VH-VL binders against Small ribosomal subunit protein mS42. Designs and how they scored, part 1

Scores and structures below are computed, not measured.

Target 1, 220 residues: Small ribosomal subunit protein mS42, of Schizosaccharomyces pombe (o74379)
Amino acid sequence: MSFQQRFARALDVGYKNFLSKDAVRNIFAYDNHLRGLVQKECKIHQTPYRVPSDLMVQSASDPARANLFNYSSQLVNHDFFFSGLISPERPSADADLGAINLKPGIDASFGSFGELKSQMVDVGNSVFGDGWLWLVYSPEKSLFSLLCTYNASNAFLWGTGFPKFRTNAIVPLLCVNLWQYAYLDDYGLNGKKMYITKWWDMINWTVVNNRFQATRIESL
Unless a header shows other numbers, all headers, positions and changes below count from the first letter of the chain; antibody chains aren't numbered by Kabat.
F, E and O are the ipSAE of ESMFold2-Fast, ESMFold2 and OpenDDE, as the mean of both directions, binder to target and target to binder. V2 is 0.75 times the mean of E and O plus 0.25 times the DockQ between their complexes.
Where letters were taken out, [cut] stands.
The coordinates of atoms that the task and the answers printed are left out; those that the model quotes come from them. Centres of patches stay.

## First folded at step 1 (VH-VL)

Design c10 (framework fv_cilgavimab)
Fold by ESMFold2-Fast, scan of step 1:
Structure c10 (fold): chain C 220 residues (1-220), chain A 125 residues (1-125), chain B 112 residues (1-112)
Amino acid sequence: as target 1 above (220 residues)
Amino acid sequence: EVQLVESGGGLVKPGGSLRLSCAASGFTFSNAWMSWVRQAPGKGLEWVGRIKSKTDGGTTDYAAPVKGRFTISRDDSKNTLYLQMNSLKTEDTAVYYCTTGDTYFEYLSDYFDYWGQGTLVTVSS
Amino acid sequence: DIVMTQSPDSLAVSLGERATINCKSSQSVLYSSNNKNYLAWYQQKPGQPPKLLMYWASTRESGVPDRFSGSGSGAEFTLTISSLQAEDVAIYYCQQYYSTLTFGGGTKVEIK
């Protein structure tokens, strides 16, 4: 299924108590615009890859393809954001059950899920300008932590400037879109804290748990 | 740099079968959507069908006149596109072009950047 | 199926003069969410495969001369050659990629 088809229900009805259908439609219109820009950049640089994640990785270390990286990275970030939300057509996952394999690590790293929520709201609200807030896991340290990335940067390609992908450094599990186009329509310029608070209630903890399990050889 | 080379065309009798091949080079074939377009002698262009990359689902779509008779497939290990033509009719007489399209990222339709030179298929008694 | 109709079937224009080719779709090929027209133009010379000239109705393919321009939106489109050159003698096709793929019938451009 295409991106638009996978999230067609959200485009139709929005996310109740979180994002209006108009806000979702505006984000999807921007997503479609970015796809056109990616196609243009692929033509310019004779890059035949069509999947945004491949384009993002391929262009990440090449300053000559900075536009291709920015556009494809933003598309990857959109997909990761929306795929981490409960579907409007499915019931919310119970946090304790959905996050069953996450709970011990979250408790160890943050104290509780309530404390993680509090930290994500406060850290996210402190982000100046446009960016993304991530919950990440370090397999090497067995530690969960928060990471802020700016503009179109992402946690998949951890680093600074034109970051390199480091498979054992951090693994992204969850993100929230902190660009103004994501929250301005429903929350206003000063509503970022409430936007993140409402986003928390929409997290699909089963998806986050499954992403975490993929980092562990012994789990399935 | 980018090259598409069709082969397998020739003379066949009505009701017969023929398989066309298209050898691709100069790009990452496994990520490309591939199409067949035909042109009857002295007539216009007619889309035959396409196959998506495996990354985008690997599905096929066909124009109504060939649906059920023609099958498009690909071998990514050989960078080769195929068109299997069965139950051939005189109306299938045409030059068959292999072409690549730029996708609108998992959308169904596209325009064609590169074309092969074509291979002639003549269906006659 | 979206049906593409081109007019005229053939056109004779003097060297250096403007050539105008029209293309009409049976339904809109404008996608409201991204404001793009899913319409391309091709040039085909005798014995050669088609060559992409234009995509998204008005975006010129790299290497295509500035004398070629595309215009229109929704269901009515135009390809214009501002000053016809000898090498522009060809058949021109429009193509929609909004819903699968269909081509126009072609317009033959000749020098008077």
Scores: ipSAE 0.000, ipTM 0.426, lowest interface PAE 15.6, mean pLDDT 83

Design c11 (framework fv_cilgavimab)
Fold by ESMFold2-Fast, scan of step 1:
Structure c11 (fold): chain C 220 residues (1-220), chain A 125 residues (1-125), chain B 112 residues (1-112)
Amino acid sequence: as target 1 above (220 residues)
Amino acid sequence: EVQLVESGGGLVKPGGSLRLSCAASGFTFSNAWMSWVRQAPGKGLEWVGRIKSKTDGGTTDYAAPVKGRFTISRDDSKNTLYLQMNSLKTEDTAVYYCTTEYDFLSDTYYYMDVWGQGTLVTVSS
Amino acid sequence: DIVMTQSPDSLAVSLGERATINCKSSQSVLYSSNNKNYLAWYQQKPGQPPKLLMYWASTRESGVPDRFSGSGSGAEFTLTISSLQAEDVAIYYCQQYYSTLTFGGGTKVEIK
């Protein structure tokens, strides 16, 4: 299914109490613009057309393809962000079931879900400029933690893909888009804290748990 | 109702010039990548070149046999694609089709693989 | 550029029988990073423009009958019509979109 097709309802109605239809449309317009920039970079660097995640990984180690990396990474980040939200098609979905399985790990790492929420709001609100806030898991350390990345940077490159077994290897589980284009229309320049607070209520913890469980199938 | 209609074909002497146009309707032309493909009488299909959407940079690509002689352009306000053909050779004699390209990277539902009916260009003395 | 070679140039098949068309590229059109083959198939009926039948080597375009199937990977591809119908009389072209765009020479399918 295409990105637009998977999130078609959000384009029509937005996310109630979180993102207006206009805000969603603006993010999707930027996403589409980035896809055009990726195509341009692929032509410049004689790179076959590929899915954004493949382009992001392949360009990550090549300074000459920094633009291709930035554009494709941002597309990957958009997908990860929207995929972690409760769909407007399923506003009463079983999103909370995943929280039950995550509770022991969250409690061990942050003290409680309430404390995790508080830390995400405060850390995210303190991000200067544009970026992303991530909830990540370290299989080696058996710890959940928060990570900030800036501009189009991502948490994927420190996970199991690149390189897999580093001492600081992490797996991203959840992210929130902290670029101004994500929150300005609905929340204003001073509204980032409220944006993150309302985003919390939209988290699909079943998706987060499924991402977490995938890391536990492998033994160290 | 998606439709492409080519026009501007005709008889031209070697070394001459000709401009083809393609009128698009039934889809958002400004979002589509557009190509020209030609077919010499009794021969197979040969890609001529493409132009990307302006959103994707509006850049052009050409097949080696026409590079430097042919120019592709678009006018999104008129939903029209153009092919300017200069320094025509007898080998350029063909039916010229305009077509949309499916853009796998953009993941957009606006891209269609649609062909026009074609317009005949004959380069002969 | 990538050269596309089709075989046979023409074939005659009885109504209801299987038609098989082969397409070879001068280099692989499979991108290992996404595991996709940048290969499409087109149908051109007498007096008509070409129509897209298949993309990503095996994904059927909307409205194309299920008797049409695509297979293959890398540099060797096949288009199969499982039970030829009268309306399938046409010339079939393969096309790569891995590096710019090139077409095969075409295969003419006729009824015996």
Scores: ipSAE 0.000, ipTM 0.407, lowest interface PAE 17.5, mean pLDDT 82

Design c2 (framework fv_cilgavimab)
Fold by ESMFold2-Fast, scan of step 1:
Structure c2 (fold): chain C 220 residues (1-220), chain A 123 residues (1-123), chain B 112 residues (1-112)
Amino acid sequence: as target 1 above (220 residues)
Amino acid sequence: EVQLVESGGGLVKPGGSLRLSCAASGFTFSNAWMSWVRQAPGKGLEWVGRIKSKTDGGTTDYAAPVKGRFTISRDDSKNTLYLQMNSLKTEDTAVYYCTTDYGGNSRWYFDLWGQGTLVTVSS
Amino acid sequence: DIVMTQSPDSLAVSLGERATINCKSSQSVLYSSNNKNYLAWYQQKPGQPPKLLMYWASTRESGVPDRFSGSGSGAEFTLTISSLQAEDVAIYYCQQYYSTLTFGGGTKVEIK
């Protein structure tokens, strides 16, 4: 099913106390625009149309396909962001319960979930311009850390998110969209800190926990 | 062994034609982007052109001096790259190298090179 | 079309001394999406094909000694040989792979 169909309820009602339905509609309109641009770039470069994650990987090393990479990467980032959020129709997952396998590592790396939240708010608020803030895991170091990427860049290709592209042993677990189109209408230019604070309450910790568990199987 | 072996070089008169071959072994040729690079005697390196893998569209690109005269093709069933050279000029005299990024990752730096084959264009 | 300019054309260095080769591109070869410089360095000895030394401006190819290092970003790059050995006598080429391919003119390194 399409990206819009997978998140149809969010498009209809938004995320209460986090993103208005108008903000969600604007992000989805941009997502659809990017999909049209991906199809155009595929024709220009005679590249078979594939899912965005495959196109992102295939174009990452070719500056002649910079547009195809940027558009595909941004689509992958959108999906990862929305897939990490609580559905508007389900109750918020308890962070401690939903993150049961994640908690020991978060406590070891940051001290607590509360401390992680504080660091994500502060680090994210310090990002100048457009980008993404990621919670990542290094299986090699058994360490959780924060990573900032700018514009359409991502934490997948320059980490271990794709088994074929193990470059720096970093696996993304969670991200927040720090592009102005994501927060400007609901929060204003000076509202990034509040936006990230409210985003925290919408995190689907069961999804994040499952992403982490996948890294443990891979490290075996 | 991982290697590239060029053949087909020789002496040819201006206006003539010549076809070079490059035999690849020890890696998955069908996934690799392949390039030709030449070097005139006592001169520097000059990129000639490339051909993408079939998966990436199988398209070709050429340097301006050879555009319209040279054609690059591949036969994945034979693990062989070709350079068809037509309307040869004296300035095409060079050692021609077959090269690729080992592993076929669509990169444009070259970690695998053949020994080269000499093409001499003279009257 | 990106033009690559190397300097000097040639240099003579005593064994054990530092050799420095410069490479300048007519435009930036830094790709902002992955923060990588699309620049490689090659070593070519007489009668041999070029051998890859360095890629992404500063990443050493497997088997290349630690005395070789690459630095720079955007449009200005340097290859340094910290302690020249006899086997390092060769011509060195930089190459951009940001927009098609272009090689520098080469720098000949010889023993003084």
Scores: ipSAE 0.000, ipTM 0.413, lowest interface PAE 21.2, mean pLDDT 84

Design c3 (framework fv_cilgavimab)
Fold by ESMFold2-Fast, scan of step 1:
Structure c3 (fold): chain C 220 residues (1-220), chain A 127 residues (1-127), chain B 112 residues (1-112)
Amino acid sequence: as target 1 above (220 residues)
Amino acid sequence: EVQLVESGGGLVKPGGSLRLSCAASGFTFSNAWMSWVRQAPGKGLEWVGRIKSKTDGGTTDYAAPVKGRFTISRDDSKNTLYLQMNSLKTEDTAVYYCTTDQRGYYGSGSPYYMDVWGQGTLVTVSS
Amino acid sequence: DIVMTQSPDSLAVSLGERATINCKSSQSVLYSSNNKNYLAWYQQKPGQPPKLLMYWASTRESGVPDRFSGSGSGAEFTLTISSLQAEDVAIYYCQQYYSTLTFGGGTKVEIK
């Protein structure tokens, strides 16, 4: 099922109190443009078209395929961002309590969810230029932490270029898009702090919790 | 130990005003969303309204019967929630409860359901 | 506005017998994105404030005995007390937190 089909409701109505209908449509138009660029790069490198995550992994270590990596990585980041949001028509209760298995680790790493929120707002607001802010988990260290990546870089390949030689592996659990095209329309150039604050209320903690639980199964 | 203690209830004539207070202790009040719920003698529970934390905008919501007459406010420096009741009617006679959700998953403690209740304070509006 | 309707208004059950309380919402309180029902149950004993029993339709609050169970999804919900004890004499309320907080009318449970 296509990206637009999976998030058709967001295209139709936006995310009330977070992203306007026009902002969502602009982000989706850019996503579609990136898919065209990926197809162009695949032809240049005589590489069969694959899903963006596969293309991202295959191009990650090859400087000659930097464009293919950047475009594929950004598509993966878009999907991860939108997959972490609750549906546009939300209950009057702003978020669910689906973070039940995350709570002990978040409390140990940050003190509380409130403190995590404050740190994400402050760290994200301090990012200069375009990028992404991630909540990540290290199974080896049993530690949650925040990671900033710039431009189209991502947390999926951070610290582990090849699975066979993995050391200090981290797992991304959550991200927020800090590119200007994500927040300028609704928040303005100086509105990043409020954008991140409003984004927090849209987090699908059940999804984040399930991503965390998957790390525990893989660590057996 | 989480506690909510209501005060300020009493007997008021129709058309009068009354201010209720709720003193909170044992949790970070400034992060919590707070609600008022009332119960008329021998009747069921009725939600009155809520106030969000300052971080979440400090906005208020009210049930239709009290909208325009009641105002909810908070003083985070005193860990106190208020309900200002104006233009009181006999139908406003009830025990008023202060409530919150203390789970803290989103930093604000959004009141999905009310897991902490005060003992209540009785407001009687005579006709 | 979501209207919550409970049935019956009152019921008398013998000690050790099963008590069943029904709650109907005027629209679905199931949020498809997280697959959760935004429905809670409260117990109110004479002279006391309400006490949370259950949330997300079927999750027991800490300290609530396992004889209390919640079931249902969407717009129809049930609270069951599998073996009524003397301390369970109370009025029980359902409450939705999907759109504006509204309570059911209550069901009085008493011993037959």
Scores: ipSAE 0.016, ipTM 0.519, lowest interface PAE 7.1, mean pLDDT 84

Design c4 (framework fv_cilgavimab)
Fold by ESMFold2-Fast, scan of step 1:
Structure c4 (fold): chain C 220 residues (1-220), chain A 124 residues (1-124), chain B 112 residues (1-112)
Amino acid sequence: as target 1 above (220 residues)
Amino acid sequence: EVQLVESGGGLVKPGGSLRLSCAASGFTFSNAWMSWVRQAPGKGLEWVGRIKSKTDGGTTDYAAPVKGRFTISRDDSKNTLYLQMNSLKTEDTAVYYCTTDKYSRGWHDAFDIWGQGTLVTVSS
Amino acid sequence: DIVMTQSPDSLAVSLGERATINCKSSQSVLYSSNNKNYLAWYQQKPGQPPKLLMYWASTRESGVPDRFSGSGSGAEFTLTISSLQAEDVAIYYCQQYYSTLTFGGGTKVEIK
C-alpha cells in the first residue's frame, strides 16, 4: 500500500492524545510536496523514479544530487516515524509485551524503559532547530544509544560512510520527528517536551522489537 | 539443563591441527554469541575469539596470538560451535572452554554459561 | 588491545574479614554514550570452569551473595568481599568487553 493508504485512518481521526487530525494532515501535505520534489529531481538527473529508500542510498555519495538525497531521506524518515506508531484505534501499547527481545538491552544501556523515556524527552527537548531523535542499536558494541540527526539527515547512513561497509554500522530502531511542522500545531513552539512524552505512549514496541530482530543496515 | 559440552581435545605435535566442537543444549543457540576461552595448566584465563549470531552479522573476532591460525564457525542446525586450530604451537597447550551469554542477557560479553573444557596438549 | 592488570597476585584473608581485589585497564572501558563500564568479574575454583559474579562493573549476577560488590569506573576497578566465607576461596578474574575481550591475570584468595 501507498504511504497515504497505509495511514489513511490517521488522516481521518488523528492519533488519540498525541496528534490531531489537522496536524497529521499538515505532515502528510508536506510529505506529498516532497514526493513532487523527488520526481522533479529524478527528471533533472535523468534517473528512473524508485522507492525513496533506494533513491536515498543511490544519491547519498553524490554532492550533485544533494536535493534528491534530502527529499528522499525525509520521505524515508516520515515512513519510519509513522510505521513505528500504533494504530489510531489502539489506546496503548504495552512495552513489556511488545519489546520482549529489547528489554534486556534497554535495561543494560539505559537502566530501564522509564529511564530511556526520560532521556529521550530531555535530549529531544534540548535539540536546537529541526531534526530527528533516534534510538539505535550497535551490533558491534551490543549497545543501544540515542542519536540526533538534523534537517533531513538520518540514522540509516550514520557511520556507514556512504553505502560502503563500515565497522561502526548502526541499526535504527525508532525515531521521533522533531521538525516544527510535526508538533507546532498541537503543542506550540515550547511544547516539544510534552509532544515527545505523548509520542512515547504511541510507540509500537512490536515493530521496534521486529526491527531489532532483523539486521537491516545492508538493505539500505 | 542448560549445557555446553566441549570435545575434540588431545595430544598433537607442533605444526599440527585440531578441530574442537562445543555442543549446546537448553537455550536458543542460534541467537547466542559464542566465545572460546582457554587456560594453560596452572595459569590464567585467555580469550581466544568469538562468533556473533547470524542476526547480528555472524562475524568473528580473534585474539592477536591466534589470529590467522584459528577459525571459529557455527552450525545452528546442529547447535554446535567449532574451533579449527591450525599451525599449533606449544604455547597453545590449554584447556579450551566454550562460553556464552544467553540471548536474553546478550547485551554484554560477560559469560554466565561455561562448558567443562577440553584439554589440548601441543608437544613433541 | 586493552591490557588488564590485577593486584595483588595472591591475598590471604581471615574468615569474616574484608577481601579487596584491584583491576586496572590500560585504557578506559567506560562508554560515554551510555555511561557504562564494560567490565566483569569471575570466580574460579580448582577443577571447575569460571563462574560469573559481576557485570557492568557493579551489577551482581543472579544468585551471587550480597557480600560481593564491585566498584570503580573508567580504568580502575575493585571487587570487594565484605566478610570472607570458606566457600569464597578461589581465583578471581576481571574481564573487559569494551574492545573485544581480555582477562586480568587473576588474584588468588586464600584463608590465613
Scores: ipSAE 0.000, ipTM 0.447, lowest interface PAE 16.7, mean pLDDT 84

Design c5 (framework fv_cilgavimab)
Fold by ESMFold2-Fast, scan of step 1:
Structure c5 (fold): chain C 220 residues (1-220), chain A 125 residues (1-125), chain B 112 residues (1-112)
Amino acid sequence: as target 1 above (220 residues)
Amino acid sequence: EVQLVESGGGLVKPGGSLRLSCAASGFTFSNAWMSWVRQAPGKGLEWVGRIKSKTDGGTTDYAAPVKGRFTISRDDSKNTLYLQMNSLKTEDTAVYYCTTSEYFRGGSLYPFDYWGQGTLVTVSS
Amino acid sequence: DIVMTQSPDSLAVSLGERATINCKSSQSVLYSSNNKNYLAWYQQKPGQPPKLLMYWASTRESGVPDRFSGSGSGAEFTLTISSLQAEDVAIYYCQQYYSTLTFGGGTKVEIK
């Protein structure tokens, strides 16, 4: 099912109190442009077209395919960002149920959800240039933490690119898009703090919890 | 025994400001999501807004007619919910109810099973 | 934004007779994952705050008489009072809690 098909309702109505339908349409237009660029790079480098996550992994360590990596990584980040939001069709009550299951771990790592929110707003607002802010989990440390990545970088490679014996592997659970194209139309050049504050209200904690529970099942 | 007691209502002129309070007892206020609901004289119920517990992020949501003019806040040390009303209009004349659901008790959101008696706000010259 | 529409605005019913109130939502309030309708009914008597009667469209709140029943699914719902008693004179409101919350306009139930 295509990216646009999976998020068709958001394209029609936007995300109430967070992103206008025009902002969503602009982000989706950019996503579609990136997909065209991926197809061109695949042709140039004689790389079979595959899903963006596979292309990202294949190109990650190849300087000759830096463009393919950058475009594929951004597509993966877009998908992760939107799939972590409350769908316009999902009840807010059900989206918040995951927060209850995450509470002990969030309390241990940040003190409270309120403190996590404050830290995400402050850290995200302080990001210079374009990037992404992530909530990540370390199974080895049993600790939630925040990670910033810049430009097209992502948190996925910390798990997939590191040898199995490394103790600093992390799993991404949630991210917010901090590129200017994401917030400029609705929030303005100086609107990052308000954008992140409004984004917090749209987090689908049930999705975040499902991602967290998957890390526990993988533990043998 | 859950009790919600509203106060702060009264007569105010258009364009004025007023702050309502709701004193809560009989439950762990700091874990509760709280809402304001209003009812104009002889008219129906209208949801005003809500505030989540601080531990659940402390986020607020507002109905379109009050967004940008009203602010909901809480003081967990005093078990008190507040509604700051600015730029008041005659159409804001209503009885304002403090209400909550049994959200945190079962980890599920329910409709409003606890209501205060309400406090009357009259916006008139 | 989910808009709730109730009908009729006012209803006069004789004691012991059936009263029926309708409620329509502008979109479905049925959540497919748990098969629950996020729809509640409230009763408000003169000079009193509202009282919760019904949730999940058809689950009666504790202490509510069995003459009250809720039915419907998706976007169309009904509250039925099978045998109206004098104490049932009140205004009745439906409410969705699927996406934030909104109330219907209310239905006034009076004795004929």
Scores: ipSAE 0.005, ipTM 0.443, lowest interface PAE 11.4, mean pLDDT 84

Design c6 (framework fv_cilgavimab)
Fold by ESMFold2-Fast, scan of step 1:
Structure c6 (fold): chain C 220 residues (1-220), chain A 127 residues (1-127), chain B 112 residues (1-112)
Amino acid sequence: as target 1 above (220 residues)
Amino acid sequence: EVQLVESGGGLVKPGGSLRLSCAASGFTFSNAWMSWVRQAPGKGLEWVGRIKSKTDGGTTDYAAPVKGRFTISRDDSKNTLYLQMNSLKTEDTAVYYCTTGKYTVTIRGDTYYFDYWGQGTLVTVSS
Amino acid sequence: DIVMTQSPDSLAVSLGERATINCKSSQSVLYSSNNKNYLAWYQQKPGQPPKLLMYWASTRESGVPDRFSGSGSGAEFTLTISSLQAEDVAIYYCQQYYSTLTFGGGTKVEIK
């Protein structure tokens, strides 16, 4: 399915109390623009068109394809952000129930979900310029932590832009889009703190929990 | 169309060495990730190892049973893949297939399934 | 380290009948971030190399007949041949590419 088809409900009605219909439409318009830029970069570099996640990782080690990396990475980040939100027509999931397997680790790493929320609001509000805030998990350390990446960088590649080796040291579980185009329309230039606060209420903890469960299958 | 032709198989004594070759045609070999997969007589498939394209780092990975004994290499000027097998054991008896991998470099990392296979070459390790 | 278990080991099906092959992974091969199952299916006819049939659990490789279909998600997968033909006599293997790669033990499909 296309990105728009997968999130057709959000495009139609927005996310009540979080992102207006107009804000969602503007973000999706930008997503489509980026897909056009990816097509252009693929033609320039004679790179076969592939899904954005494949293009992002393939181009990450090639400085000559920095534009292809940036555009593809941003598309991957959009998908990860929206797929972590409760569907507009679904009732809010109980965070405690949806995050059943996350709770012990979150409590150990942050003290509570309330403390995690407070830290995400504060850390996200401290991001100067454009970027992304991630909740990540380290299987080797059994530790949850927060990671900031800037511009189009992502937690799939530790925010450094290049795949270092075959396996990832950290696994992203959740992210929030901290680019101005994500919050400007609904929250204004000084509304980042409120945007993150309202985003928290839209987190699909069942999805986050399932992402975490996938990391546990290697028991590291 | 894509063609992979293995050669170099035969009978070898335990502790011996053997080098397999795979001649590739019908695709841009230098851009392809290549693997060896083996199949013991009457048994299932077992991955042996992989070599990435030079553009993707040219690195090799091996299955635990062969690590340290087998070496995969490639000669892009000849469109040829090699498997150098040292310290051969009776358990290494198998048909060895040359494969080109459909690599998918994803947010999870490198992933790999096999879209083309050669006819295989039989290696028998016996006294 | 992911163990792939296929069932049954051997299956005899009459021409034109439905053949169902099961594949179970010791852990999920579904990556939730991209919603893809890292699973492929191969067909190996007697005296021939394996041939790719299916990837991403349900995407049919070019040239593979419509009677072949893949289904399932997470840790349990099925390959279905809707109307078995004589040419379908083969051993079928599933393969995960979620964590390195491992193959199932194979399922032999024979004509009854």
Scores: ipSAE 0.000, ipTM 0.430, lowest interface PAE 18.7, mean pLDDT 84

